# Ledger of designs, part 41: miniprotein binders against b1l550

Target 1, 279 residues: b1l550
Amino acid sequence: MRLPEELLERARDIHSEAPSHRIKLDRVGSFGLKVPVEFKGFLLLAEADVWVSLPEGRRGVDLSRQVEAIYELSNPPKDPFSLCREAAISLLEKLNYADSSGVSIRFDAPLQDGESLKYYGVEISSIASDEIINKIRVEILGMTACPCTAELIRAYKSSEIAATHTQRSLGILEVSTKAEHPDPDKLASIIERAMSSPLRTYTKRPDEGGLVIRSLSNARLAEDVVREMIHLFLEEFGHLPEDTHILAAVRSMESVHMHDIYAERSFSLDEIRKEISSH

## First folded at step 19 (miniprotein)

Design yb4
Fold by ESMFold2, fold request of step 20:
Structure yb4 (fold): chain B 279 residues (1-279), chain A 89 residues (1-89)
Amino acid sequence: as target 1 above (279 residues)
Amino acid sequence: SEFTVEAEINGVRIRIEVTVNGREIRITVTIEKDGRRIRFMYVITDPEKLAKYLEEIERIIKLFGVDPEEVKRLIEEVRRLIEEILERL
């Protein structure tokens, strides 16, 4: 049922009234929206959150307008990164009483794995005010092989066994920058290349053997993985603005322990360059 | 090499600053409407992405409710100037 338009003339505009308590709110929005996006030829249903700030003198946000803004921009489906940046600006323009806006979009990114597929996690956001801050977080699993156990087994005098424990490790890169969002595939590649080997959806016996041999030849501590991720990141993305902030981390599900191992480093590009140049 | 293009379309001030250093193209866009200013940037290292980001900038400027044909001409001028700089290199 559609109500008559003339009711708009009789009803108070509750949202534009002053509130009983004049308190600014930082984030007022709609969370858990499902929006279509196109990524590498795939049509995906992503999860999105949208919000704006609310000044102390305004009682409510026009929530239908903010939802409309992102759905309007998502038709036809397009690149989630463009959608994120455009929607954040659109919200700020359409809801002109706000001094900031934000959009986040989450999806599983497909990645070719031989003749099959695998996936990695992507979350992006854009926060707009007098400037725009773009954030991207990628998470992908890889395999690590413990170098400490490998050395102990090698040193075992009566054995020629080449062995160590291997485990899944979750690599994380999170980037916050004034420039456009970095390419998620490049971030995922950096994480995988820092591991002892990638994970595969499936393998045949010769390929599986090669994967394990690769792992043994690239044995890595969690600390080694984080350092390598940073090194590879700087090679690929050193051109970003100097105040770009990065978090590089790994959570390793160590196969010989009941608990996980975690390592991380956060830094700005300016900070890490000074650190490296001091050596 | 560096240039700036400025325009005012339907009361909206637009400033596009471009720096071209070898293979790197930096584009900074500033849009001002009704005393409110927003600034955003791109750091383009792959020239094949230039057209994509210029089209995005065009779409963003149009969000401010301005004449789309004037926006199109502005973006075409920016693209032409970038291409002239790249041609000299």
Scores: ipSAE 0.771, ipTM 0.926, lowest interface PAE 1.1, mean pLDDT 90
Fold by ESMFold2, fold request of step 20:
Structure yb4 (fold): chain B 279 residues (1-279), chain A 89 residues (1-89)
Amino acid sequence: as target 1 above (279 residues)
Amino acid sequence: SEFTVEAEINGVRIRIEVTVNGREIRITVTIEKDGRRIRFMYVITDPEKLAKYLEEIERIIKLFGVDPEEVKRLIEEVRRLIEEILERL
């Protein structure tokens, strides 16, 4: 049923009124929208959040306009990064009472794995005001091998047993920058290369043996995985603006313990360069 | 090498600043409408992505309700100038 539009003349415009309590709100929006995106030729169903700020003098946000804005930009489906940046600006322009807007988009990104595919987690956001801040978080699993246990076994058995525990470790890179979002495949590659070996969707026995041997040959402390992520990140993305902020982290699901190990470092590009150059 | 192009289209002021340093292209876009200013940037290290980002910039400017043909001409001029600089290298 559609109501007569003539009623708009008689009804109060509730959204444009002043609220009973004149308090600015930072984020008012629609969360959990399903949005089609195109990533490297794949059509994916992503999850998106959209929001704007609301000034203290305005009672409500035009929520249908928020939803309309992102869906209009998602047809035809486009890459999620362009969608994220464009939608953030569109929200700010269309909802001109807001002084800021934001868009977040989450999806699982396909990654070539031999003759198959694997996936890793991506969450991006764009926050627009007088500038635009773009953020990307990438999470991917890899394999780590403990060097401490390997050395203890070598010493205890006079090197008769070459062994250590291996486990899945979740690597995390999160980047916040004024430049466009970094390529998520490159971030995922940095994480995998920092670990003892990558994980595969499946392997045959010789390939499985190779993964284990690689991990043993690249045994690394969680701390050194994080350090390697930072080193590799600087090689690939050192060109980004100096105030770009990065979080590098690993959560290792240690196979011999009931608990996980965690290591992290956050820094700006300017900060870490000064730190490295001082030693 | 560095250049700036400016335009005013339907009351919207647009400034595109470009710096080309070796293989790195930095593009900073400033759009001003009705007293509000929005500034964003790209740091392109792969010249093959240049066309995609210029198309994105064109779409963003058009969100401000301006004549799309004038925006297209502005973006084509920026592309021409960048490609001219890259050909020198």
Scores: ipSAE 0.755, ipTM 0.922, lowest interface PAE 1.2, mean pLDDT 90
Fold by OpenDDE base, fold request of step 20:
Structure yb4 (fold): chain B 279 residues (1-279), chain A 89 residues (1-89)
Amino acid sequence: as target 1 above (279 residues)
Amino acid sequence: SEFTVEAEINGVRIRIEVTVNGREIRITVTIEKDGRRIRFMYVITDPEKLAKYLEEIERIIKLFGVDPEEVKRLIEEVRRLIEEILERL
């Protein structure tokens, strides 16, 4: 049922009214939207959040206009990174009372694993004001082997490849930059390469043995994984602006403990370059 | 190598600053409309992606309600100038 236009003309514009309290809000928007995106030849249904700031003198935001903005840009489906940036800018243009806007998009990215698929988690955002800041968070599981236990076993019984406990570990790279979102596949690759071995969706018997041997031969602490992630990141993404901020982290689901081992480093590119140059 | 292209289309001021250092192309876009300024940047290390990001910039500029043919011409000029620089390297 649509209300008659005559009734709509009599209705107050509640959104444009003065609020009871003149307070600016940082974010007002719609969360949990589903938007189609195209990524690496896949059509994915991503989750999206859209928001704008609200000035102190305005009671509410035109929420319908926010939703229209992102859906207009999502048809036909496009790259989620382009969608994110374009939508953030579109929100500021369409909602002229806002001094800032933001878009967040979440999806699982497909990753080819032989004839099968694995995946990694992606969360991106674009925050627009006088400048645009793009953020990406990539999460992917890998495998780690403990070097400490390996050394204990080596000391007890000489072996070319010492047995040790292995576990799944979640690697995380979060990047905030004034440039476009960094390549998600490259970020995922950095995380996988920083671990003892990648995970495989499908393994043949010889391949499974090889995967485990590789892990044992490349035993790494959680601390080693984070440091390797940072090292590899600098090699691949050293071209980003110096004020680019990075979080590198790992959560290892240690198989000998009920708790996880966690390690992280937060840094800017300028900060970490100064640190490395001092050694 | 660097250049700047500026245009005013339907009261919207657009500035595109390009710096080329080897295979790295840095594009900074500034859009000014009704006293508001928006600036964003691309750092392209793969020349094959240049077309994609130029198309994105074109779409973004069009969000400001400007003449699409004038925007197309602007982006084509930027493309041409980048290609000329890349051919000289």
Scores: ipSAE 0.831, ipTM 0.942, lowest interface PAE 0.6, mean pLDDT 93
Fold by ESMFold2, look of step 19:
Structure yb4 (fold): chain B 279 residues (1-279), chain A 89 residues (1-89)
Amino acid sequence: as target 1 above (279 residues)
Amino acid sequence: SEFTVEAEINGVRIRIEVTVNGREIRITVTIEKDGRRIRFMYVITDPEKLAKYLEEIERIIKLFGVDPEEVKRLIEEVRRLIEEILERL
């Protein structure tokens, strides 16, 4: 049963009232929305969160306007990065009592893998106030080979065995910038190139052997994977604003241990350049 | 090389600042409506993406409820000026 519309003039507008406790809220919104996006020719169902700040004198948020803002822009489906940036600004314009707004969009990005596909994780956000901050996080699995064990096996007197433990490692790049979101495929490529070898959806025996040989020749500590990610990032994205913030990390699921190893470094472009030039 | 284009459309003040240095195009957009200012930017290193981001800027400005034909003319002027600078390089 749809209620009569004339009730709107009789009912209190609860959201526009002052709250009993005048406390500003940083994020009030709708989380876990499903939005269609178009990415590299694929139509994907992404998960989105939308929010605005709420001033101390306003009791509630116009939640339907928030949802409306992103769905209006997502029909027809479009590039998730454009959607994210545009929706953040639309929220701030539509809910003029807020001093900030935010949108996040999460999806699995398809990536060509020979004759097949694989995927990597993407989460983007845009936070709008008097300035817009765009953030992207990319996560992709790769293969790492331990150089310490490889060296011990090489040094073993009776053997010329080229061997070490290999494992899946999760590489992470997170970029926060005033510029547009970096291309996620380039971020994923940086992570994979920093690893000992990429992972494949499937391999035939000769190809599998080649991946293992490649990983052995590119044996790399988790720490050095992070360092290589930073080096490659600077080559590709050194043009971004100097206050761009980056987190580079790897979580290695060490095959010979019951636990994982984790390495990370966060920095701004300005900070890392000064650090590198001082050595 | 650099330039600034300003417009006021239906009470919304728009400023587009462009810097072209080699193949790097930096565009900073400031929109002011009812005393509130919003500023955002692009750092374009692939000139082939210029049209995509100018179209996005046009869509963003139109979110403020202004005459879409005036916004279109503003964006085409910015595109023309950028293209003139790129031809000189």
Scores: ipSAE 0.774, ipTM 0.927, lowest interface PAE 1.0, mean pLDDT 89
Fold by OpenDDE base, look of step 19:
Structure yb4 (fold): chain B 279 residues (1-279), chain A 89 residues (1-89)
Amino acid sequence: as target 1 above (279 residues)
Amino acid sequence: SEFTVEAEINGVRIRIEVTVNGREIRITVTIEKDGRRIRFMYVITDPEKLAKYLEEIERIIKLFGVDPEEVKRLIEEVRRLIEEILERL
């Protein structure tokens, strides 16, 4: 049922009224929207959040305009990066009382694994004000082998390839930049290469054996993984603006403990370059 | 190599600054409308992506309610100037 439009002449515009308390809000919006996106030839249903700032003199945000803004841009479906940037800008244009806007889009990205698919988690964000900042977070699972246990077993049995405990580890790269969003597949690749081995969705026994042997021959601490991620990131993305901020992290789901091991480093490109040059 | 293209379309001021360093193309876009300013940037290391991002810039400028044909001409000028630089490298 649609109410008569003539009611708009008689009804107060609640959103444009002065609030009872004149306080600016940083983010007001719709969270948990579902939007179609096209990614590497896949049509995906992504989760999206859209928001704007609210000035102290306005009671509420026109939420319908926010929703319209992102859905207008999502038909036909497009790449989620362009959608994110365009929607953030569109929000500021459509809601002229806002001094800032933001869009976040989340989905599982498909990654080819032989004849099967694996995936990594992606969260894409764009925050618009006088400038636009783009943020991407990539999370992918890999495998780590413990070098400490390997060394103990090597000392005990004098084997060429020492047995050790292995576990799943979650690698995380978060990048905030004034440039466009970095390539998520490249970020995922950096994380996988920083670990002892990648994971496989489907493997035959010979391939499984090879995967484990690779892990054992490339045993790494959680700390090693983070440092390797940073090193590989600098090689691939050193061209980004110097004020680009990075979080590199790993959460190792240790197989011999009930708890996880966590390591991280937060840095800007300028900061880390200065650090490396000082050695 | 660097250049700047500026246009005013229907009261919207658009500035596109381009810097080419070898195979790296940096594009900075500034849009000013009704006293508001928005700036965003691309750093393109793969020339194959240039077309994609120019198309995106065109779409973004159109969000401000400007004449689409004038925007198209502006972007084509930017494309041409970039291509001329790349051909000289």
Scores: ipSAE 0.829, ipTM 0.940, lowest interface PAE 0.6, mean pLDDT 93

Design yb4
Fold by OpenDDE base, fold request of step 20:
Structure yb4 (fold): chain B 279 residues (1-279), chain A 89 residues (1-89)
Amino acid sequence: as target 1 above (279 residues)
Amino acid sequence: SEFTVEAEINGVRIRIEVTVNGREIRITVTIEKDGRRIRFMYVITDPEKLAKYLEEIERIIKLFGVDPEEVKRLIEEVRRLIEEILERL
């Protein structure tokens, strides 16, 4: 049932009224939208959040305009990074009472693994005000092998290839920058290369043995993984603005413990370059 | 090499600042409308992506309700100037 449009002339505009309490809100929006995006030839249904700030003198946000803004830009489907940046700016322009806007988009990114697919997690955001800040978080699982246990077993059995415990480890790179979102596949590759070995969706029997042997031959502490991620990141993304902020982290789901091992480093590009150059 | 292109289209002021250092292209866009300013940046290391990001900038500027043909001309000028710099390297 559609109400007569004539009723709009009689109805108060609740959103434009003065609030009972004159307080600015940082974020008001729609969370859990589903938007189509195109990524590397795949059409994906991503989850999106859209919001704007609300000034102290306005009771509510026109939420329909927010939803329209992102869906207008989502047809035809485009890459999620461009969508994120464009939508954040569009929100700020369309909702002229707001001093800031934001968009967040979450999806699983496909990654080719032979004839099959593996994936990594992506969460991006763009926050618009006087300037735009873009954030990306990439998460991908790899495998780590413990060098400490390997050394103990080597000492005990005098084996060329020492057995050790292996586990799934979640690698995380989060980047906040004034530049565009850095390439997610490159970020995922950095994480995988920092691990003892990648995971595979499927393995042929000879390949499985080779994967494990490679992991054992490239045993790494959680600390080693984080340091390697940082090193590889600087090589690939050293061109980003100096005020770019990075979080490099790993959560190792240790197979010999009931708890996880976690390691992280948060830094700016300027900070970490000074640290490395001092050695 | 660096240059700045400025335009005012339908009361919207647009500034595009470009710095080229080897294969790195930095583009900073500033849009001013109704007393508000928005600034955003691209750092392009792959020349093949230049066209993509220029198209994005064009779309973004159009969000401000400016004449599409004037925006197209502005972006084409920026593209031309970048290409001229890249050809000299």
Scores: ipSAE 0.834, ipTM 0.944, lowest interface PAE 0.6, mean pLDDT 93

